# Ledger of designs, part 6: VHH binders against DNA primase DnaG (dnaG)

Target 1, 371 residues: DNA primase DnaG (dnaG), of Nanoarchaeum equitans (q74mb1)
Amino acid sequence: MAKFAPVQYKYIIKAEFEIDGIVDREDIIGAIFGQTEGLLGMELDLRELQKQGKLGRIEVEYKRVGNKTIGTITIPTSLKAVETSLIAAAIETVDRVGPAKARFRVKEIVDVRSSKREYIRNRAKELFVQLLSKTAPDIEELRRELEEAYYSKQLIEYGEEKLPAGPLVEKSDEIILVEGRADVVNLVKHGILNVLGMNGINIPKSVVELSKRKKVTLFIDGDRGGELVLRNLLAAGADIDYVAVAPPGREVEELTNKEILKALKSKIPLEQYIKNLRISINNDENKEKYKELLSKVFDTKKAIVFDEQFNIIDEKPLEEIDKLPSAYGIAIDKILDNETYAKIKGKYQLILALDSNVNAQERVITLKDIQ
Below, E stands for the ipSAE of ESMFold2; O stands for the ipSAE of OpenDDE; V2 stands for 0.75 times the mean of E and O plus 0.25 times the DockQ between their complexes.

## First folded at step 1 (VHH)

Design c10 (framework vhh_7zox_3)
Fold by ESMFold2-Fast, scan of step 1:
Structure c10 (fold): chain B 371 residues (1-371), chain A 121 residues (1-121)
Amino acid sequence: as target 1 above (371 residues)
Amino acid sequence: DVQLVESGGGLVQPGGSLRLSCVASGFTFEDYGMGWVRQAPGKGLEWVSDISWGGSTGYADSVKGRFAISRDNAKNTLYLQMNRLKPEDTAVYYCAREYDLSGPYEAFDIAGQGTQVTVSS
């Protein structure tokens, strides 16, 4: 028996079809060749590519459902990704098989070598974990690092700012918007592929532009920092449709699959979230004390620090804000910006400001919150 | 506004049967592949079955021969017939729409609220 070296196929086009009639394999293949003839030029003619061994034998699986023929076609190709994609698109233009109306849709293009690369990646990870288990007791930390590195490879860079994103950000009608890269990795790990990260404090232009053409769910941490992220997005002109919130005290980057699904299923419209937030602030027993402190600091160009009972401990001009002691809270006579926040970050649990344009981890209350 | 609404779950004894339904609205149902994914307590999402716009079906190895997926485009409804149910089939079952034709487990943009299936004596 003669042994031939198999043709090295790089991709497999998988497409599905529905034909309004009773047809066989030869009819289907004939329609594919016939109706795509000339569409991509002579170099990508399907019959010629098959004769040259660059296109493999078209496999057809089909079944009869009433007076219809439905099924799948599988086409191996040794061509580059671009040429393979053009052929796949051309197949979708087939609208007849003999006298019968037909529709073809590409289900996927499989990279034949992706399974070998995936095996190498997974096996290397296993071997690396085994090696580390002999030298380090903190296997859970190292496992998290390896999982993060692995799932990070599934991320794409979105927009001019090269933001971390899942691979389906452009294809999806809906985007899940999160604050940072670690949040994106965690959501991608759990199968949420339409996620986009903002990579921290500043609101990227790409986010604002994308938000105007997509339905956006902002997925925020269960702490006060999430509220500020929303405020900054709205101030930048972003079009947010829904808000999803992690459980209290939990961060999106650490949520389990169950927690992610529960939060996303419980998302609420933006207007309802703002209304609920306003109700919560209005019911805060300390609202009048916030008003008093902001009134005292207003138009003084100073910052005032106060204790848990809202007694003033110290005050200094804004130029010396970094010299104020750590305390329960601080009230400042300015808009909280990145420069000012850098000087007070981590020193207070509560920040009272005229307005805010930064993503603070502390609870921030502004004049808009208490009017 | 697009919606997916699952129903048909419940408590059933091992060896029993259930039929899940998913009613879709707000998009052209017949143009999209649809599928079922499930989440057992304390586990991640598991792809169960899918059906293309053309009627081609796929099944997870754990349910092959026991489950049958189908669709009624005139009623914008997806079905999952579950036979010979096992305790291991206990999960919340979600209806999903495919982004493209890649399958609901890897690429879904809409998922319903789910329906609980409990297989117990």
Scores: ipSAE 0.000, ipTM 0.119, lowest interface PAE 19.9, mean pLDDT 79

Design c11 (framework vhh_7zox_3; at its last look DockQ between E and O 0.01; V2 from the best seeds 0.00; counts 0 for: pae E 16.6 > 2, placed apart)
Fold by OpenDDE, look of step 2:
Structure c11 (fold): chain B 371 residues (1-371), chain A 119 residues (1-119)
Amino acid sequence: as target 1 above (371 residues)
Amino acid sequence: DVQLVESGGGLVQPGGSLRLSCVASGLTFSDYAMGWVRQAPGKGLEWVSDIESGGSTGYADSVKGRFAISRDNAKNTLYLQMNRLKPEDTAVYYCVKDYFSDWGTMDVAGQGTQVTVSS
């Protein structure tokens, strides 16, 4: 993953760590916040600084070596040099992660002024192209074609399926998985070389296999299509570790350098992403439709299947739920349990239920979610 | 696996009070900052309050002076005392671990508890 400090940051703290135990990213981050709290006073509290935008996200890269976790942390700051140094020193005082003994050492504090200039240069180019595109729509298309032609030369073919990939996809311990070739080209353009594209809706076997041996960040579009991709991957047995999401309504292939880096830095664990999807249901534009469908099944002991337009296709008693045809969605007058789920698994994209006791891969919406 | 379970939500009249609770499991609770975020209908997630492992607290301007966050490390429980509730406080409230406001990301969140303020 390309390390980039936003233009607003002045310094980047780089530190190494060794932990005498197996820990995850969240544990490490939690330890840093927890153990530095109060050391430098309120003015230099890491959480507060983040809230103020003076401290960026703590980026953690790590690997497991035997019973140890070793890696690096990167923290961008917009603080003065002295303040940055104090924060760096505070990080070195972290001596445990959970129950495990830990050692942190600051490797360097990087002045990002040079990086800033580069950013400005690149951004100016982007803005210029955008300006031109407003006056000549064909220029954008031409630009895309030229870029694709140029950067495609840097792409490799991966696997039996000859998937588009960055040249470091096999060499890297972590990879970024994207939906298609255009996404790969865009990421490679911006210096992300450990990227793999899936070339469509069908999940290639090579992707599934690769996901088992590497840490995978799925980078999806900021639309419902991206969610579908994730579902398909999981259904195919792929092991996804993190999810990065493009801004709402944006495609990965069209993202700027800044947007790409921001999205990747903001990646979240898969489990958290799934949880967040449930939260997002509250903002679902179809909430009223869900209510309507659930109201129709409520206290009927029936299941109703419906299409993408939420038209009812068929209905059956719950005892005959297995006889219902595949469709976009199903609404059931029941708490979703393992037995019921087993009968409907894979047949529907959306399940509406009174409640759920099942960790389903499908989108499950309950009464609680839409109240 | 870290689990957060919220409770205490409900229907209350304007000016009323509620106390939310969040029970955490699967982590060393005392080592982590905890907080509350909320999502009103049709709106995005909004940071409400947080409390650091050392006990330092923060509040959104919209709830400052009305809400109080606290924690009981012995019980692995986070609390949010909500006083002088307003209709604008109507939302699903989520207990969160390590909310990163700068990036709009969370490490872990519960399933949420509904708070409705209505006459």
Scores: ipSAE 0.000, ipTM 0.190, lowest interface PAE 16.1, mean pLDDT 82
Fold by ESMFold2, look of step 2:
Structure c11 (fold): chain B 371 residues (1-371), chain A 119 residues (1-119)
Amino acid sequence: as target 1 above (371 residues)
Amino acid sequence: DVQLVESGGGLVQPGGSLRLSCVASGLTFSDYAMGWVRQAPGKGLEWVSDIESGGSTGYADSVKGRFAISRDNAKNTLYLQMNRLKPEDTAVYYCVKDYFSDWGTMDVAGQGTQVTVSS
């Protein structure tokens, strides 16, 4: 036998109204649906939500006093906190019922499981002021801001550095390591609770220590920035087991549930990821130009700076490396060490060297990388 | 004709305090929810606080614990006590009535009062 579970509501919106006229229940309900239509986009259309069973019947209790209609409405929802708050704020925009002027006020959003409703209501009021003052309102942007505010309160602080973390980071034998707080918030929003964030490329001691006790998956953005984070983690002694990568052009902090699951299911062992990085460098269309520049400086005791077309702009002995101008790149006839890096830091986007024992912020390509 | 007149702004150092006032006329003041919104240079309007006709209050997270809204219905006056002011509080502050009831383009009735927090 097929069995259908009844919808269980998570929140109840309670609002009061005062209407300057004599109206009935149908007029009140019609005004709520009509005046919120299009305001929250197609996904949060109240008629559609009700047909989907995500919004309960609007219960109306009212009395007529003279030429006014005064009462309350109650709207159960099975939606999440942010969507419920947006609907509640939209109900407060209703200013007419039929021909009569109306005022609606949300008095509370009852959270069946929690007491966080006042915070969300006040934040929604803030965002509606901003929304109405813009000529091109973006409901998805509003939704994201509310979700950030809500889920940020559910994070814990981990270690002496007070790192952002999901609540299960200590209990799980595996963790997902992400770059920052926004990434942690997004993963927690989608039910990934064994997540730990860092301060960008600054590698916390607590992260290194935790990585030696647990299996770690590093989850990085789909752009080219992940190599620096990984390199710094490895230099600090972190024990990274897997790498997961967000879809091309996407950041971890903006992924949907399906994108997160797909990326995590497609994780690969660290060793394979490093091999793929080497293959990518070997297939770089400029590989031959890197070889040519390194060959030109090899055993010359010089450094050469070059433009984006790989034309040589200037060259000087290594002793005068600090006197070379800023440019697209520099090639040097030595191992990149801390002393040399201090003299060229921030002046170039690409550094070609014989080898490197420095965790540079810039892209570094060595002879070993090219072979 | 409804008229809202804000006052009490000024220049204050970080950590200082100011009390804003809004005197209302041309309405039955006690019937309306009242509130404060602010506009920093080059930005849109931002809700700060409100108070219902029955006295229930709400605050933006950025000001909660530092600002206190109140009303004196006998004097048709709305107040905003602002403590521990920060440079981020610099804005023109506007008094509004029935903050959400007349939705559309936000129309403030008064000229506002400038609050500047700088060292």
Scores: ipSAE 0.000, ipTM 0.288, lowest interface PAE 16.6, mean pLDDT 79
Fold by ESMFold2-Fast, scan of step 1:
Structure c11 (fold): chain B 371 residues (1-371), chain A 119 residues (1-119)
Amino acid sequence: as target 1 above (371 residues)
Amino acid sequence: DVQLVESGGGLVQPGGSLRLSCVASGLTFSDYAMGWVRQAPGKGLEWVSDIESGGSTGYADSVKGRFAISRDNAKNTLYLQMNRLKPEDTAVYYCVKDYFSDWGTMDVAGQGTQVTVSS
């Protein structure tokens, strides 16, 4: 803190006092400095700290009641919490003001910045909720709302939890299990009437019980959330027979008729899905190769194409990315955006990028995913 | 299955008070942050208040000093005490679990509870 620089206080000590005598502000402040001298060592001498601007001016508010002086003191400090607490405790040891008996008691230590942190927290929540509602009216959202209103009349409630379901869930020998109501609506819209939806993160008992009586296909989104749903179902004791997965980056609730049929026809037995997942997990050593390729391309303004063994096949400046051959994968020195994706879609099975703004069909791994 | 059931809404005159309740089931209530969001006619969602599992509370500037959020973990119930109500507080109020989910979505149960502040 410099002599003419703005002083930024971190804490304010507030203490109450009662003095058995008639005294003035200067008497009180003098007693505080005098009686705390040497108690905390030379580095925390109150008079010196005030001279350095680390301790602010001591404000005193008091009233006289008979032969007593009663009031409060307020002391700003730019010191750390520990030092501020030591000073507050030292002030409580002041037992006289001149010839008068005195007692001081710290009421509170106010963190001046706590209100700013609270503001940031609350404002961030406001902005987050507003962001979630920002697109209304969006034609696509309005269309989905109208479709939900129409097709929801064809839905039934299943079980005690009143889960959203197609009309054939009880009569069909096979059930398509999905995450939510919007997924149920989309499947019913496309003629899949033996669909049952779940709610929240807890697995309903009705789902677990039904899964033991029916052949169940779990139909999940092409993202991380789908895997978590499967794990929770298995942990709850659900009997899942098959897994169907939406295309990468796509959600069941937005799939076209052709995408739904393709996913359901491509369903795999649960054991095969788990085996494929374990193989993917065991290939964690590929994370080091992803890091290596991203490191090689970083800050080069190039794209590098590689084979299944991660050997570099070709490289070109980003401006010529569309001239690169098809291969197993590509690493690009940029954020994967819709413009760039349009030039490389369908040519690679794996895309490595600095970041991504695209729901790609291919597996996309970014720097965030590696760390 | 997580269920959040809101109640306590109604018609009240400006300056009046209402207490909203939200009964939660299907979760370990004490482990989760809980909150209230509202939607006024023709407007988007607005965050109102929240309370963390540890008891720390937050409030929108528009309701500070007038609303008080609290929880009763033994009853799995969240409350919102609304005092000095204004016409602009007219909205459907929703109880939400885990305001910041890992997937960027809020669990909103049922149809909420309608609060109308009018003469």
Scores: ipSAE 0.000, ipTM 0.423, lowest interface PAE 12.7, mean pLDDT 80
ESMFold2 (binder alone), look of step 2: mean pLDDT 81; pTM 0.830

Design c12 (framework vhh_7zox_3)
Fold by ESMFold2-Fast, scan of step 1:
Structure c12 (fold): chain B 371 residues (1-371), chain A 119 residues (1-119)
Amino acid sequence: as target 1 above (371 residues)
Amino acid sequence: DVQLVESGGGLVQPGGSLRLSCVASGFTFSHYAMGWVRQAPGKGLEWVSDINTGGETGYADSVKGRFAISRDNAKNTLYLQMNRLKPEDTAVYYCARSEYDLFTGFDYAGQGTQVTVSS
């Protein structure tokens, strides 16, 4: 009869009963065995299953209420879910206990191993979250990384250089040009889908070509890096229409939706932006150095080249201006005209001149600017 | 284009209640297990609750009996009903999507919503 290996119960059948009479535990158990006999075939006979240890002892808890016996039965089983369900259904067919009418209803079939599976699930989740916390202790940084991963999937690659771009860059008649991938992600995140990134300080050929057939707004940080990007774009021959600038001390990649929209609505024509840069010299801490250099070249008919500390590197007559080395800046004793500019374009970051008739790409400071 | 947007956070007194919502878009919501994870100031991430595609729920011991997770697949929305809130429940709560129906991890999370429990 009994197996050598211990029987493990897998399920517990719990059923309620209501019997219209006064009966004892033995009467109830007898009715269950008797009335289910033969209903499910020999393999699922309850008496045989109990002899084999596959069905546990039937536990009965009851109380008497008037002329009725009301309670619950609990039946442990080591059978599979299907066989257990068949036995549970068979028990519901018991309609008498001795001479009394009876009703049995299964309330639940408890999977006795469900608590172990739930523990494993919960513990695995806790351990996983702990591992995440150890690798990313800063929640703001984790949030930023998750956002970047999500919005990066919305980007396309534009041109032969595979530049980061929003999905509408080719379809739109206007584009927003930004320095890098992080700037593109931030703008796309805020619904600006006609954005193109330059992948750093190198000016891609695709950007220059696209700029000639689109209306281009260059969106830059309000710092020295932004000015350098504009200078490099103009030197490369890009056709820039407008400039939008992030608030002071802010980078495009970190702007809020309100800051982005305000900056784009406040965009100014390129020519006006260049003029504003020149006017800002009035608040420049280097104003006295500019005055000193312009005073040194004034009425000499020479050009003087200087480093970032404003030390003179070289000087030549204006006729030989094209033979001066590239450096931080140049000061010339003449009005900057197209002929002179053609000889020095792209060689200096700063041009000091008596006056200017040219809309130069470089920062130009004149005697008028420093008075 | 997966997106999860949380709402319903705020300031409540101990013993109070809040209901968090998370609206999902860009994927077939009904095919994924969803959950809530939280991070209290100066602590790591803690799993709070989850609900799988079949509606089976799990809860951390710290919130069991007080919180109830539910989902509305027709509205692509996940909910967390938080009752009998304690100061220890103060945290940023994140809505998360799992590739696994057991919810042993997540592949996307929202921006989070701040819950502060203080008098």
Scores: ipSAE 0.000, ipTM 0.348, lowest interface PAE 14.5, mean pLDDT 81

Design c13 (framework vhh_7zox_3)
Fold by ESMFold2-Fast, scan of step 1:
Structure c13 (fold): chain B 371 residues (1-371), chain A 122 residues (1-122)
Amino acid sequence: as target 1 above (371 residues)
Amino acid sequence: DVQLVESGGGLVQPGGSLRLSCVASGFTFSDYDMGWVRQAPGKGLEWVSDISGGSYTGYADSVKGRFAISRDNAKNTLYLQMNRLKPEDTAVYYCARDTLYGEYSYWYFDLAGQGTQVTVSS
C-alpha cells in the first residue's frame, strides 16, 4: 500500500532488439511479458510489478529495415540492483515476437541517481573553495574534517574482518594493499578505488585469500616498517606481485597525488625488491655490529638479546630461548628453524642467525648476508 | 589483464580542439561506466567527464559546453572531444573505468592507463 508514495525509479534498463519480421510496439511488449512469465517467480512477475508501480512503462523505439524490426526498449525500475539485473537477464531470454524470431541484448542498466551524485560532487567542491577563501587556519581544519568524513563514506568493509577498502576491491583484477585505514582514505581521496587496508597487527585471512585471486601491489611507507609488513604477508602465505614504496621519510597516508602516482608507476616486481633488500644489507651502517653480535654467539650454544643501540640485555642457553625478554633483537647460535622461530615469533624486530630455513615475519640477517 | 590505452594528446593553441581516444581491453567494456580525469601540473586529480552505458553523461562545470564524451562499445573505445581549449585545460588526461553495470559507486576511478599529455599554449 504505497498509494501516496512518490514514484521514484532507481534504474533504467536499456536493451537492443532485432526481430526477423514486421511487428508493432504492442507485439514486442506482449512478448516480453509473456515469455518472462514464471521465470523469476511470482514476486518478480513483470506485469504485476508494472501494476504495483515498481516497473515503469516500457518505452519502445524501432525502425523497420526490409523485413526486420530493429530498435531499443527502455524500462524504468524502482527495484534494487539485484532484482533489476534479474529482470534484465530475463528479457534477454525472449527469442520470439509472435511468429518472428527475435534477439534482445541488454546494453546498460543506468543508475538514475548518477546526475544527483554529479551535482553533489561539483557543489561540494564549489563550497570547499568558498570555505578556503576565508580565514585560513580554522577553515583549513574544517575542510580536512569534511573531506575525511566524505571520503570515509566511500569506503566499504571487506571480508569477515571488516577491513577498510575502496569500492572497487572485489571488481578490480588488481588491488593496492596498504597497512591501515588512513592509507586507504588518502588513496581513495586521490582516485585509487581498488585499495585494501589490513587494519591491524595480524595479517587477515581475507587478505591472504584475495591475494591468490588478484594481482597485488603492496604500497608501503618509505621507512623500515614497510619491510616488516612485507615479511608478515609472505609468512602468512600472501601472493604479492609488486612493491611500491613511498618517498624516504614519507607515509602513504600523507602523500600528495603526484607522490602516489609516481610511486605506483615506479612499482617493482617482488623478486627485484627482495634482491634490492639483500644488496642494502651489504651497505647497512650497522653491518659491523651485526658481525660483532653473531661473532659473540658463534659456537656458544646461546642466544643473546640486544637493544636498538646493539647493547646486550640478556643471554641464555638455546634450550631456554623462550625465557628471554622481548627486545629490539636477538642473535642465536643456530640455524633459524620452525621450532626455534615458534618460540621467539613476535618478540623481536631483528633476528641474527647462522642461517635460516624459515620465512620469518621479522627482519632476518644471516652469516651469508654479511661479509 | 585490464588495459586502457589513451591517445590523441598534444600541443594546441588556445581556442583549438583535440580528440582523445581510449582503447580498452581485458574486460567487458560495455559493462562499465567510463570517464576522463585529469591532473594539471602541481594539482590533484580532477574529474572531467563520465558516461554510463550510453545514455547519461556528466561534465565538470569548467568544461561544460566545450567538451563532449562519447563511447563506441563495438570498438571498446572511449572518446573525449575537446573544443575551445584554454590554458587551464593543460593536464595529463587519464581514461578511467568506474564500476560494474547499475552499481552505486563514487566518481573516483580505477586508473589502468598511462595518460595522455594535453598542453594548451601559444
Scores: ipSAE 0.000, ipTM 0.114, lowest interface PAE 20.6, mean pLDDT 78

Design c2 (framework vhh_7zox_3)
Fold by ESMFold2-Fast, scan of step 1:
Structure c2 (fold): chain B 371 residues (1-371), chain A 119 residues (1-119)
Amino acid sequence: as target 1 above (371 residues)
Amino acid sequence: DVQLVESGGGLVQPGGSLRLSCVASGFTFSDYWMGWVRQAPGKGLEWVSDISSGGYTGYADSVKGRFAISRDNAKNTLYLQMNRLKPEDTAVYYCAKGLDYYEDSFDYAGQGTQVTVSS
């Protein structure tokens, strides 16, 4: 079947590019064909060479980083070394993609017949497949580390607290406020450059100050931690205009581009979010049970543990809270703080408290939630 | 989510031929390198072959000249034509999504397809 054998490419041109704009694969390929047309004469026109099967399909791998498109192109050729080199050089002269400025740089021209390079490529793939069969979690962590390193170069430090931020936080009239650095990285990765992150439970003064000057959307995870962040922001005097929420069970740091855009398009005014939160709590069939339990512990300096039917199992003074058994829930006559949370973490599914200043994994209901 | 469904395996005598197929869904098939990996009983995973979106192919030394990888981008389907099969080709064959530096996933999501070469 020599007559029906696949086309043998002799070389692969690998080039990297950086484009100062948001462009698609077809825009990039079009610019390469268009701007190289006529430079090397009719016999080395890239479009004609591709029609003749002498150039393979141009493969484009890219990522959007802020307002830039960065990536690589791969072009197989069956042409001689001299002709392949001329084509590679011509590609480096491409200086625009549509209205955007662009730079192309050839990194490598691979001789596909190189036994050493072919062995390395094939062996590396074999070893990588073997690695995946044993260490899939480590590979996922490595991927996250590489993405963090790559996109962190687009981040700036904002304010005296050196908060993680996108480069347009100061220039934009609107900002997206998120809980942590990983959230900032994910939003910047998807082209959202007016994002500002916070560090921990104490609201930075820079955040409060900026919130008075900008239109602020708070973008929170689909879990209970987001409610605490909002409460702390309001208590610190921050001026929040909108709230956007990730899908239930999803974290902002892991959202896809479509999920981010959907959440931001579905943002609601702060007052409507608070109203909806109150309605959700008021419609909870157990609201009266929460009230009853909190009323029983109020001003007693005790904690009460209860089962899934809200029957009291045990009670102890707050100083002996760590002596209480694990159960469905606990009600405490104090503000849930880090010290208290450390003593009860993981022992209960539900925590009832007078107030909270902790980002707990458990569901936390406070007096403000049931008033 | 990514799904890869392999088929076409079976029992074949030494010197025989089989053609494996893999139907892909959940991603833009035409944009990725695709490949085949195999696992013989009691052994680790072994890379067999791959193919770029543009048709550039690679093969393990153990299968060069006997196996041919191909793809049909319109059908989101990857193929492996296996000729002059040997007893040592006995393995479960898995379809794999390409080696992207930023998304290092091999999605042999199914159970693979069993190839047994025996008299």
Scores: ipSAE 0.000, ipTM 0.116, lowest interface PAE 21.9, mean pLDDT 79

Design c3 (framework vhh_7zox_3)
Fold by ESMFold2-Fast, scan of step 1:
Structure c3 (fold): chain B 371 residues (1-371), chain A 120 residues (1-120)
Amino acid sequence: as target 1 above (371 residues)
Amino acid sequence: DVQLVESGGGLVQPGGSLRLSCVASGFTFSNYGMGWVRQAPGKGLEWVSDIYSEGSTGYADSVKGRFAISRDNAKNTLYLQMNRLKPEDTAVYYCARELGYSDYWPFDYAGQGTQVTVSS
């Protein structure tokens, strides 16, 4: 290691002067050192600071105009901003150069580090753009990844379950409730800051609690999954006021601003949405067969298993429901709860029940849906 | 869903001026840094200038002192004032959105571009 670290200047003081006399560079520098001596204390003596390399060489540029000397001085310093400012102010007190009257005025103090940071910023962008041109990466994929990273800084965690939310979810009187984090990110980037997401199949207690204090619009995908989310929210006791639905075949996380606004503008009251669902079930061609099967199990405390033609193939008491064979469907004389669902999950394509408290993977039709 | 529409390009004599505009839609314009990149015939992309959401600006050395970037958040519009144009400034100019929250994050090219030709 035969090399020493170079002295890095942090600031450059630039001052202008006007002197009522014919003087040269050495006269000007001598006056600056002489007249500032002792003004700032021992530790900020300009001559000593220059010896220590903390002050650079004083550069002087001047012109003679008649009997006057007019010009600029430039002084590099490695000192802190405060010390540099004190030195600059002290230089302004220089009022003579030899026998001649003089005036010095600081024009600016340049932060050398600011210029270096600007260079790095600008050069890094140039290099990145060149790299993209040469490698031809998928810019849209990169854009989505960078948007996700950026908006993760704007999202907050809401409640004990640390749910993804926009920053105004607590302050707003109205909230938009969505299924997941990607939906929250899409709504936040479109300026909807009162959005709250659910993270998973279980309805968080924070969502139920908040729904009782706020006006809630549930914003769901235009598919079957959205209906299941609504049923699960209602079963958990959430107080939902409106339902908004994404366009058919579209997911909330991918909607444009225009699609979001149209869906929210077309929101309907919960009661009307439920009524429309019941109307849809009542138009099913197999409605009368569902009614018949539910009527047969009603008040029997049994479950009935049936084939695709709705022919009964087996029946057992509810206590033995787990002993029934897999088939097309099952009709049960009870409310479908988590305990019962655990015993029949994955065994049937269709479940007929008196009511349901479960977000099942299978199609569930209840007695209430048929009337 | 992000749309950036550039305008204001054209043919201009060396030493002349042009003002480019970019109208943004599909995102909250005021939350993003914005910039301009260009591509000269037969060359790669070159960063020209940017302006952050808080208003601080950056310029490539080749255009510093001649170009001025500005924005109007109420109109969702980005501008590039181009003065003392040189033949070397001939390029397709693209409006670009900065996706990061730091000075070093890259641009995303969302505009279709506007042609600037500087010749006699």
Scores: ipSAE 0.000, ipTM 0.326, lowest interface PAE 14.7, mean pLDDT 80

